# VHH binders against Glutaminase (glsA), part 26

Target 1, 327 residues: Glutaminase (glsA), of Synechocystis sp. (p73903)
Amino acid sequence: MGIGVNSDPKVVHHQSIPKPNAMAIANYRAITTKQWQTWVEAARLQALNGKLPQYIPQLSLVDPGNFALDIGDQNGIIYEAGDTDLTFSLMSVVKPFLWLYILHHRGWQWAEQKVGDRPSHLPFNSVEQLEQDGGYPRNTMVNSGAICLAGHIPGATIEQRCENFLTWLNHTAQCQLWLDQELLASVHSLPNPRNLAIAHLLAAKGYVEDATLALETYNQLCCLSGCLKDLFKLGLMLQCPQPPLQPDTTARVKATMAKAGLYEMSEAFFRRTGFICKSGVSGLILACLPAPSPTIFACYSPPLNEEGNPVAPLALLEFLAEFTSRN
Short names: E, the ipSAE of ESMFold2; O, the ipSAE of OpenDDE; V2, 0.75 times the mean of E and O plus 0.25 times the DockQ between their complexes.

## First folded at step 13 (VHH; framework vhh_vobarilizumab_d1)

Design x2 (from q5 with R100K; at its last look DockQ between E and O 0.90; V2 from the best seeds 0.82)
Fold by ESMFold2, look of step 13:
Structure x2 (fold): chain B 327 residues (1-327), chain A 119 residues (1-119)
Amino acid sequence: as target 1 above (327 residues)
Amino acid sequence: EVQLVESGGGLVQPGGSLRLSCAASGFTFSSYGMSWYRQAPGKGRELVAQIYSGGSTSYADSVKGRFTISRDNAKNTLYLQMNSLRPEDTAVYYCATSTKTGSEWTQYWGQGTLVTVSS
């Protein structure tokens, strides 16, 4: 399946999110407290069989029973559970917002020259996929795309680049994210030869000018941390953009999330549910749920399934999807 | 059929100890994580302690340092050792699990055992 990745920007200028096969629109405020309690209990019992990631030491030390859930819309929280003051790193959940940053500041015509918006056929950290595509990253939800875009954040130093992104994101979403220096030290303590190879290939093919700056900026962005309220506000920004953010810019980000936000299950899950999601290995799912009042699902639960998605948040989304198919 | 049966509840003075047991049958006990929940009068059910299938444990803040969850896979039994009991620990205690048959998860709850902590 040879598909052109550098098509004319004009032909993709107005990209909308893919229409799901079974998209549902429901009133989540009709769910009773008893029903929520039952679903949360079920989800957390299922998570007892998940595992913490072992390849980032600080993530393997987290209390596996940590849990926080907010679901709501622009008018406020519909349901909240767990300890919403818990903090966590964004890890891969930062990638949609890096994409948003680049689209907002550089525009689509510039951005499409650097990264695509199509799903990857190989793992998210694959050097082979990037080689097959001539150094042009498939999308911003995989490491090659995110490292490429991190290399294009303006700033004289790596730290200034991260601070420029962080300051913009905090101001635009009205959140209080910070760079977790302890987590960054943990990331530095582990070799990541795949990401290093990706960064060098991007530089060799002319997609970034400096492999080291791109990779280290990316590492810092992955270590941005916050609490559940911050994650909810990031979702609200995507669902209910305020000026100067343009609605077509957030729509492009959501379209990429629908294709690639949940690893290999992304397209099938979106077609079945209409939910637009991004997961992170720290235990996060951020999801945009279609409804008359566009709804945000933000959930933190560290245990992961074999595919790397958090067990309890995914179970809760499955319960919500079934609820919407009935109503 | 899956059955979970709690025992070991009773009346205890503040500062005392109790050991709860949960006898499990009808599933491969060692393959699944287990939890203790409790429900105080007039309140919703709340998580107390968890033991994950890989052996990790987790505790609610209100019981950390006082309660210990453990299991004996040879006896198909889950335990909750409760020390330094407080009146606020008064509740019906439930053990719970979720098991998978094919692609479907099913949640199971015991009938509960009453713990009363009173002077």
Scores: ipSAE 0.824, ipTM 0.948, lowest interface PAE 0.7, mean pLDDT 89
Fold by OpenDDE, look of step 13:
Structure x2 (fold): chain B 327 residues (1-327), chain A 119 residues (1-119)
Amino acid sequence: as target 1 above (327 residues)
Amino acid sequence: EVQLVESGGGLVQPGGSLRLSCAASGFTFSSYGMSWYRQAPGKGRELVAQIYSGGSTSYADSVKGRFTISRDNAKNTLYLQMNSLRPEDTAVYYCATSTKTGSEWTQYWGQGTLVTVSS
């Protein structure tokens, strides 16, 4: 009688963050300006082979040459490059912070009833996976998880829900994020049948009360926009949480990022480089090094690789990882 | 072996025009994006223009509206049309690319061509 591996999709497996192979703590402050410049040039040259997303019109129209980078820690910026005044939307980079919001306000016990913490082997927008899992999202970094959580933000209206989240996030991270209405209109201009199907399935299975409210709230959250300094501050919030945020809450978020922040590449990348990452289709990567160095990497470069991750930021993180391994 | 060879530099008066060329060899030119950089005397190297593998272009603010980057894939040649040249455009201009072999990226640079804008 083969013990049927109880494939109950509702089982939340709390997996520990795997230990990175690169355990060496590099002193990034010792890196010369020339070396930084060399890496940035190399990364941007690689990005020439990337592509802008086409499924959101406004994102397809940005200058692919846009570039901004901040690397720093709690003591300040170590290195900065590009145009830090550039604005961008968070898109999927909002997902860790949505997760943080839910954990902070509702707690883990509540959250595990709505969303899992397992890696996805299918694309981030897979309906099929959700169906197979009985409507229970694998994790908070895939669309089904994010849409599910978005459906539980308090507020009488979609706008109020977004505002509640935005206000909290801005206050907590000391950011100046705002809702880009033009981008939102662009998102609305092309239907997303996959997200729609996801939302309806979630509702049908009782994970959200209203599919439309959940999905539209998620869309608005994705359209939250800011500049590089905001992105850096968001990273700082994850690495150096201040009361009333609990360190265990941010640790959970970072653990999820390690598993799913770069989608299918996440775990391998984390093991290889030591960086916990979240990417976005707008060209963002927010990355954190786990302790002992609370390094924050914030980078904007729109060109994406085939996997949908920003090319230049990934290259930079690889360079840093290599540097760390040698020093 | 990947080679990039710039040409077309020279002396030009303010307001004049030059067209730089970069002859590329040793890789599938059409598959890779290309960039122009420049380095003025006593200054660091700066990005001037980019043409992505998909055909999109990007420019430094200082050259927008004056410079045009283009390519001829049949000739394996990158171009930079420079119009309305200014003294501050004086620099050695370099073409650059990065190619992928397996999982490894390698950066390549030309030797540069000098552009001098002076009355």
Scores: ipSAE 0.772, ipTM 0.918, lowest interface PAE 0.6, mean pLDDT 93
ESMFold2 (binder alone), look of step 13: mean pLDDT 88; pTM 0.881

Design x3 (from q5 with Q107H; at its last look DockQ between E and O 0.01; V2 from the best seeds 0.00; counts 0 for: pae O 14.2 > 2, placed apart)
Fold by OpenDDE, look of step 13:
Structure x3 (fold): chain B 327 residues (1-327), chain A 119 residues (1-119)
Amino acid sequence: as target 1 above (327 residues)
Amino acid sequence: EVQLVESGGGLVQPGGSLRLSCAASGFTFSSYGMSWYRQAPGKGRELVAQIYSGGSTSYADSVKGRFTISRDNAKNTLYLQMNSLRPEDTAVYYCATSTRTGSEWTHYWGQGTLVTVSS
């Protein structure tokens, strides 16, 4: 009668990353070069488990080993690693700035009539959620919200609308972004039936005038491209807005990012790490640490996890959060 | 109760000037940003100008260089000086603000004042 030794389930102690003490001003400038290098190496190793997206051909062709990192504040770069000359598309990272554009030009009172500010529990490209909500997008970080807002950029043509946005963004952030026509062609090569359905639903419900204009404008905005310096400047614009941008406007954008910038992981990640993030399928994460430290984290690493977020940048942010909690 | 009351609208010739006022009450005026919107016939409401609690200003591109938003905190009054008016400026102009109670923000609009620019 062999007494079966009930192997006690190994309590995987999920090392709960302690909540960063909101008051702890992380002095990132005190971090040694060796420590930075260790983190970067570890993060890049983790990225080996990630995958490139397959649904956009041009994004599937990039070197998964591409890596670029800038961490800094209003005083400049604290740490830099990788190849900062690499170029990339913003993809969904454009959404916060589209939101910023609309808030700046139309105001919150107008914007709330077109898009909400509630978290989504369904995927960012869900048509079902939009249907359930009567065509009213949950927030500006899901595709329905972004497509809706893109439909309201002024211009006689799609190209002019994109140009108007691009010109404003480049001027305001002091960036040198451009429209990647090859990437746009790649996006066009594979129709997105979900986005198409979203756009048509928005039009049917009166949230946009023209579904095609809205969707195509959105596609072009996603294909805006630049380098790490541009991404960092975009972060700087959010953290240190200059007139005529006001802190209230950028604060609203950052609040939305905290809720929806990493898809379903956003809120939990923000609570755990303190970083407000926006990710993109091209391998970008732009992250902001709220006051009192106006830290900007800009990272490019193409490999994505199952959730669609860049693996290496996320790992780096976790390392930073842990560091902050201990110091 | 928060109240916003616009005045100063009317008929003006192209190239003319008009000054709108918005009398605000029911909240600490100096603590909040204020905005002017306009709605032309058959068009959606659009932002014209904003002035923040700190005094910074922002303008729509269509009115930049012609319109000036300002505020008098002592009088709880918002102003919009409109110069070089054009027919396309014809609209109902609305004063707007958002106030905070605890963690909740509430938006307020005035009743609007009609500006007609016509020869």
Scores: ipSAE 0.000, ipTM 0.234, lowest interface PAE 14.2, mean pLDDT 92
Fold by ESMFold2, look of step 13:
Order: C-alpha cells, then sequence, then structure tokens
Structure x3 (fold): chain B 327 residues (1-327), chain A 119 residues (1-119)
C-alpha cells in the first residue's frame, strides 16, 4: 500500500525512554543503614521460598544463600551488603549488552531489519511468537532476538565471535568478565529444544546465516561471568556512556529494557516505578533507578520466583519503589 | 497466628556444644524456609544459617563446618546444632521466617535465646 504506513512486524519505532506513570526521583542516600538492613533481612526471608533453576545443572549447584548488593552512582556506593566477591554468570542479563553492541557497531537502520523493539505477548522462549511474526523477533530481551543478534557478531569461529564481544564489553564498561567454561559445559549437557527451534526458524527465514553458529554463540554469551562490581559497571555504562559510545544508543537499550527486561511484568513495573531492569536466571537484577545522580542497583540472589525473577532483588526493588513513592 | 519460640540457650565454655530449638506454630511449617540470625550486644543482627523450603541449606562463613541447621517437620521444630563454640558466638539467637497471603509477605521473628560462650 502507498499510504506510507505499514503494519509489517519488522517495523519498529525508535522511542526515547518510556514515560512512567510516576517518576521515582529520590535521594537514596537518605535511606538509613538500619532501614537497608531491615529490607535486606526481609528480602532474604522471602527468598527462602524461591527455587534454583533446574534446567541448567551448574546453576542448581549454587549456594542458594549467596547474596550481594550494591546500589550507587558515579560518586560511589550508597549501600553494600553480602559478599561482593561472589561470581555468577550473566545469563539473560547479557541481552541488553548484546543489543548495545549491535546498535553501536551496525547502527539502528541495519538492526531494525533484523529485530523488533516491541514487547512479546507470549513467553520469552516462544517459538509460536516467532512463527506468528514471520521469523522477525519481537525484541532483543527474548531468546529469538538475542539468538538472532548473536548470529551477527563478527568472527570466523564461534570462539572468535564470543571473544570479540567479550573484549569490547570489558573495554567499554571497564569490566573483567570471562567465559565460564564449566557453566558452558553444563549448558551443553541438556538440550534446549525451544532455542534450537528458534535458531532454525531464524535461519529458515533468513534472519541468521547459520542456526548452529547463532545458537552456540548465544550460549557462550550467556555464560559470561563476573562479580557484583562488574554488574555495577555495566549499569554505569548504560547510565553514563563514554565516547565512542553514543548516549542515544544507550537510551535505545534502556527503552527496550523498560518494555521487556522483567519478562511480562516489564511495562507495568516501569510505569509504576520508573525503574529500568533486566533480570537473569542466575539470580541477578540490574536496574537503572531515576535520580538526579543516575543510580545503579545491582543485586545477586539465586532463588527465583515462579515467573523466573530473583526473589530477593525484586523484593528490594519493591521496597525502594514504595520508599520513593512516599518520600 | 504465627508463633516462633526459641529455646536451648545458656552458658557454655569455649569448645563446647549447644543445640537450639525453634518451636513453630500457626502456619504450614513444611512449606516455608527458616533462618537463624544472631545479635551480639552493640552489634547489628547477622545471618547464621538458612534452610530453604526445598530442604537445601546455607551458612555464614563464620559458622560453616561448626553449625548445622535442620528441621523436623513432624514436630514443627527448627534446630541449630552448634559445635566448637567460640567467645565470638556469644549472642541472642533468633529464628525467623516469612509467609505469604496473596501478594503480601509477613515476616516473623522469635523472641530470641541467649547463648553465652565464656570460660
Amino acid sequence: as target 1 above (327 residues)
Amino acid sequence: EVQLVESGGGLVQPGGSLRLSCAASGFTFSSYGMSWYRQAPGKGRELVAQIYSGGSTSYADSVKGRFTISRDNAKNTLYLQMNSLRPEDTAVYYCATSTRTGSEWTHYWGQGTLVTVSS
């Protein structure tokens, strides 16, 4: 049609950071140490009823009582708790940074032809959603989008592709991430038929050249590991990008996280709180909190709720949201 | 209503042992995880040990290898076996849990039992 508007699922409208119903602008430094301690105790009691993921054996072996929390900004840490030397894999928390990598190196015009920027109405690993959309992934926070983008990282081998991404991310965020070979072996030990089907559908529809290469690159990226300080620095990079990383690029990534970073609760949570989050099944939440000094929440606690979000980090964000709405 | 009552505290010499109990009532005991915390005079409350609803356990580094958390679901009782006690283990020990009704969490703490480790 010659109207100049189309409903092609490949068409994605670039937006600035979505507008929340209430802006959570607060002075997080005003929260007392006693209040933080009370919230951490409460969050960790709630986590006693969470469950470790069973579908990746190495993740099921983690001490469920592991806990680490940093909240802070460019001026330093506001509050810290737990054992910040603990290491963990990024799992799905890598997805915003894969999106950032692709946007930075390939640009928006190329990227929008490969992946959308709209929320999914079906689960994050749904083959049906991808089929309904003709092989065009809804967004980069779901598996279809992330596998698609992983298939476009340059490199002659899977290992070189992962190394190219890892080297760039470590340099750009000043992190010390590494590929966890033991975790990767654990990932390989169980088939993931939904991700395999996704990779093959992407290849069949021309969104990736090689299904196996895309899927295995994605698997390696999910096994990138670090400690809480690395997670915090990833948050700082999103909030305070440095050249050559453009602020508009990180703004696009944050807009996607607001729509899709906490599974199906993402938009409602962002509209209520103003918090821009990404969760990962290893027990992570990374969040960008609105404040005059851009604030980062980084938390690790392995037990998950039924939706797949970590129990204690989410409880802490709920406590913070209530505090900011009343103070 | 939920009640948690600790017992088994007392005076013990360094190197000794004690077993703490937490009698629980007013909720489905086997459905919820439990924790032990402790608070020494003038210090903040600290986590000691956890038992998750699925049965796995976790310990603070300071007590690992010396303390064992366990539960008896038939008796609705949580335990903390404390061996090789040290003066720095002196504290009031609390058991705690969190229960959920709908979307609301309620957090419960016992009254505490005093453990004193001294010559």
Scores: ipSAE 0.811, ipTM 0.941, lowest interface PAE 0.8, mean pLDDT 89
ESMFold2 (binder alone), look of step 13: mean pLDDT 87; pTM 0.861

Design z0 (from q5 with Y52S R100S W105S; at its last look DockQ between E and O 0.01; V2 from the best seeds 0.00; counts 0 for: pae O 11.0 > 2, framework grips, placed apart)
Fold by OpenDDE, look of step 13:
Structure z0 (fold): chain B 327 residues (1-327), chain A 119 residues (1-119)
Amino acid sequence: as target 1 above (327 residues)
Amino acid sequence: EVQLVESGGGLVQPGGSLRLSCAASGFTFSSYGMSWYRQAPGKGRELVAQISSGGSTSYADSVKGRFTISRDNAKNTLYLQMNSLRPEDTAVYYCATSTSTGSESTQYWGQGTLVTVSS
């Protein structure tokens, strides 16, 4: 019985979290402070080879030496390094939580009508892929998916839509995120023709009602800002959901992250390291180790590699993976 | 019950002006943002203008410089002043708001008012 690869781009196949190559449970609490320091230093050195993004002026002006790290679980922080008081924008790291918001409020049956759950082999801002797929976003971690979902946040105004999301997220995760107006202005200072094209295509194909509302809401969500504590709490929400969040909802989000959270390298990285990740251009990586471990990795380091992922956080995750493989 | 009732639509010549009104009731008007949308024949609904509870305004590019959104909180009324009207402005115009009670958000729409711009 040939599993008919339903080539219909509108068919959403909800996949479970892929299995990593190694399911080893590492005891991160057994790691010495000296070892942590060694890894952090090594990772920060690697970050010297990274670059700041140039397409958002405000992000190009941050200190590339900025660094903050929290690794922990439901019982608390295992290790902390850097300046945890630094503030940053979520940028694309908001996408899993947007996905979570939509799943929580509307359910997956509704959501599958608007966005898929397939990996992308094209860049996260590809218009071509969206066109090929008939306007149906491939997944929620690419810009087309995020813009689509942003267009469905309730509110009379763009600001109200952002506020509705923000209020919900802060309450649910116990965060203190805020909208960085200066960053938003910076985002507005350089038009993004690709995102504009994406938004218009979505509207033309009926996936959003209003392209402008969708895109601008998305822009505002990207500009939500906080500190490392907030990022860690966001990870905690994904790993240890509390009512009214359902575990299956967060599991779906994490599954999507495993496939698309680090752009094109997502699946390979997950298989190699076991970490489910979401990166952002501001220099963030939020990573979760799948069950049974509730480990949360929150790291801020602005320098990016060619793929657009933060260099130092990736290196740290690799060190952890190696450690796990040896122990 | 939340109610939005649009008025002021009609037939106008190109270059003419109209002022739309939206009478709001059933909620604390001053606490919520308001928006005008329009839907032209055969087209999707599009944002025309929005005004926050604090009075901040934004407009679609197509109407910038011609339309002005405003509100009178004392009268619970939203306005859209439309100047220099064009045939492409022909549409049903809708007033909209969204209210939140606890964890629930609800969007409300008026019945719409037809604006026809024709020579």
Scores: ipSAE 0.000, ipTM 0.258, lowest interface PAE 11.0, mean pLDDT 91
Fold by ESMFold2, look of step 13:
Structure z0 (fold): chain B 327 residues (1-327), chain A 119 residues (1-119)
Amino acid sequence: as target 1 above (327 residues)
Amino acid sequence: EVQLVESGGGLVQPGGSLRLSCAASGFTFSSYGMSWYRQAPGKGRELVAQISSGGSTSYADSVKGRFTISRDNAKNTLYLQMNSLRPEDTAVYYCATSTSTGSESTQYWGQGTLVTVSS
């Protein structure tokens, strides 16, 4: 058959997870209960000096001592600590799953016309980075990419768009997430001029059709809430995808997380540890850990460091990274 | 060097009260949060209460409404007021903190003070 093109060529990109510098593969089941207890105590003591986010009122009311940890694989929990029934909102931890949704339903060829897959040189909420790039978002882990993709979730109303995503995610990961209406009201109570400017620039450059719909859909997705078991199941979906999810699709999501999931430290942390992470301002880290049995780390601790990453979950990952470098 | 020294433990009847103190030295006390942990005989150590440098508090469910954590930055002292004591509160109580020098964090623990609640 003959092939003709009459438009600008579109480059098809194969994406893979960047290779880490570390060559160690850990057996996390070999960590003793006493060692886990020591690490958790140290991490929670470090969190005493973190701060709750002040720019979303409902997040500032959370008990700063809240803590929950699950680490495990498809065969079960390796270690559990804290109160795993605590509930929290996903906030930016939703972004990998929005990326997964778009890649699953639309495919990479469509998606790359809307959003890139490379690290940002400026902060995650930067209007300036989006301006420098002509309105083409750097990746889906920053606000511009996430707002862009939220604008492409199908639905007649903002609420139906959120419901379509929520229903798909709950079914696919076997989660029981819900939209936290009180948190959404708190999000609405504080202007976010950076996100508004991002949404308008995306619309002006043709990356979304309606700036208001894109932004508000994004706001609702960030207010999806659950408990630690839901977060763990989201990690299982990434690490152990089952049909109809294709392994190449989850691999691409994880590659983006490795580049951009921990703000500016993402690429260096992945190169050093092999850990693929996404943090969220509620105090969450979800991480995919390399191991003979692919391992999920899900941790909730509200206090954040100055860079916006949760103190205790990050400290625990550092302890695990030291373990893998020695064993 | 950093030192944390607990005091105020002892034998008390159920329903009674005790106040624990933790004298801190060797660091800028007012800049760091503090915690109380406890360890019952034969059990693992558990968090009881914590207080940030700014005074925000958090409590384990088992002690909410009965225990109060506080600090006196002028005296470099952490307190735990324990009211309505129960036999299950019997434990060695430890104060703890994490301090930082540059980018490094170090955790410190006191030697503990025994609280026994018995009839």
Scores: ipSAE 0.698, ipTM 0.908, lowest interface PAE 1.7, mean pLDDT 89
ESMFold2 (binder alone), look of step 13: mean pLDDT 81; pTM 0.805

## First folded at step 15 (VHH; framework vhh_vobarilizumab_d1)

Design y1 (at its last look DockQ between E and O 0.01; V2 from the best seeds 0.00; counts 0 for: pae E 19.7 > 2, placed apart)
Fold by ESMFold2, look of step 15:
Structure y1 (fold): chain B 327 residues (1-327), chain A 121 residues (1-121)
Amino acid sequence: as target 1 above (327 residues)
Amino acid sequence: EVQLVESGGGLVQPGGSLRLSCAASGFTFSSYGMAWYRQAPGKGRELVAEIYSGGSTSYADSVKGRFTISRDNAKNTLYLQMNSLRPEDTAVYYCATSTRTYGSRTWTQYWGQGTLVTVSS
């Protein structure tokens, strides 16, 4: 039983994924190339109304026209567009995989003592939500939960903790992520007083042992970088886990993503579309789409909306949701 | 469509009180930090008060102890209670989304059109 308002980990079984109010399953291979091209063009036009983040200098300097899309399943790519060789940082997209790491190595019973599995009533970086909950983070998709979990990665130093996580993730997902040292320097160049306050509150309440170590490990994890192929493989790991990963563990991660992976819009979007998503401020959406063959959507487009979600990837998911509702 | 609509401005004598309201629509109000700014004639726009999405507040030194910012998330409304008004409080007051509350939202800010407060005898 966790500390926090209305948190009860036994209310939701660890294997369950929240169900949408309406569900549609479609054959994404039936979408024509011309239809894909039309949707991609429309989505990229909408991205012209988005903005790049200003609070991380390296992210503010990217070409806003950058774009890459892979959609596919375990049998291969269904559709691909843009420049898939572009590299990017994971930022918040790392959070589901940090949750997966902790659940895999520590188990649910240990993890629920440190972090909840409930939606937040306040924004992802809210110190106030954490204060109201006595230092017990609402879930792992908000900064308080992710910083808390980062503080529990084993290692003698911040760098060893990041390397342990990175090595595990690369091996398990068969991807080639790396720590972007230039981006990390940019992250260090700007204060983040809300994350600092979160880390100190977690330490003061006994949820992490060392506030600085937890926060800086989290900062390094957010700077793990790769290309679209790596993002797609991360999605495959969630959808098609291989031993020693247990399906129950990935199912719990996806349940958390459905509740909290797109900031405030998460629950409504999942209930309307059935899509399980995580966004990142570098311009990423990784999504698990319902289908007879578990389908992965991986998309990079830097311009963000006011909530911090990428404009073009969301527009594409809306087009796909309409397609699935008709077919 | 995002809208912020201020009301409650007017002419008041020194020492008096006014309550400003800001009705918000077109976005998830409870998720945004909110702020009041003001702009006096011939001067730049300045932050008066802000309130985090969770209710914590901060104030400019010039208004501490006299002004109170508050919000009602159920009514999508932001308030500024202004007491002990002084002639130097004369300005157009603007409702806005806060840039500093979340860090991640500093690139986007919504503004109202403003409401005039005049403090004079």
Scores: ipSAE 0.000, ipTM 0.110, lowest interface PAE 19.7, mean pLDDT 84
Fold by OpenDDE, look of step 15:
Structure y1 (fold): chain B 327 residues (1-327), chain A 121 residues (1-121)
Amino acid sequence: as target 1 above (327 residues)
Amino acid sequence: EVQLVESGGGLVQPGGSLRLSCAASGFTFSSYGMAWYRQAPGKGRELVAEIYSGGSTSYADSVKGRFTISRDNAKNTLYLQMNSLRPEDTAVYYCATSTRTYGSRTWTQYWGQGTLVTVSS
């Protein structure tokens, strides 16, 4: 009698963050400035083969040579490079924090009724996957999950919902994020039939009450913008949560990032490098090492690879991983 | 074997112009982005200009509006047109790229030997 693998798409397996192999806590502070510079050069040279996204006009117009990097821990910045005053939008990098917001305010028991925690092998904007899953989003890092959660932010209007989230995030992470209205207009300038289909399917299946409200809220959240310092602080919030934020809540978010933060390459990358990552189409990667290391990696570099991930940040993380393996 | 060979450097007066060339061989030149770097005496190497595989360009703030990076794929040559040269532009200029073998995840960096540009009255 073959134990039928309960294929119930609603089964949320509490998968603990896979314990990375006893990765020796690499002392990144021992890395010389020259070595950092060498890695940055190498990463940027690789990024020459990346491309800017074309489906959001404003993101296609940024300088592909924009670059900013912060690596640090709870004690401060270990290394910094590039122009840290550059501003950028979070885009998909907002998804972990949306997930955090929902978990913090509504709890896991409520959340698991709305969104799963399983990895996806289909694109982040796949409608097909959502259909196959009966309208139940696979995880919070794909668009269906994020749109679903965005539809449940409290507020009377889309703007108020975004403001409620933004205010909470800025306060909790000590950030100075803002809504980029020009970017939002740019997002609205081109149709996104996939996200629209996702939102409608979610509504049809009862996972959100209003498809338009959910999608537009999500669009606004994606357009939250800041600088490298803000991104770093967001990483700190995940790695070093302060009351009233519970460590278990941030741990769940990081676990989801490990599974889906770099889309299809997430699990393989985590296994290989030990870094938990979230990428965005604007050229961001926020990365963390799992406990006990509080290392935060924040990088902005717009050129993307074929998978839609920033090239230079990924290269840097690979260098760090290699360094850790040797030391 | 991948080779990058810079040329065109020399002595020029402030306000003058130079055109650097980088002859590339040993790889599919048109498939890869290229960059110019420079190193002034006693200073670290710094990025000057980039040309991406898709044709987009980027410049360091210090050279914006004065320098132009371009390429001729038929000649496998990278160029740097330098106008309105300043004493602070004095440096050895290097062309660089990173290539990857098909099927490999590993990138390899390549640098030229450099060409000296001296801007002096």
Scores: ipSAE 0.916, ipTM 0.974, lowest interface PAE 0.4, mean pLDDT 93
ESMFold2 (binder alone), look of step 15: mean pLDDT 83; pTM 0.832

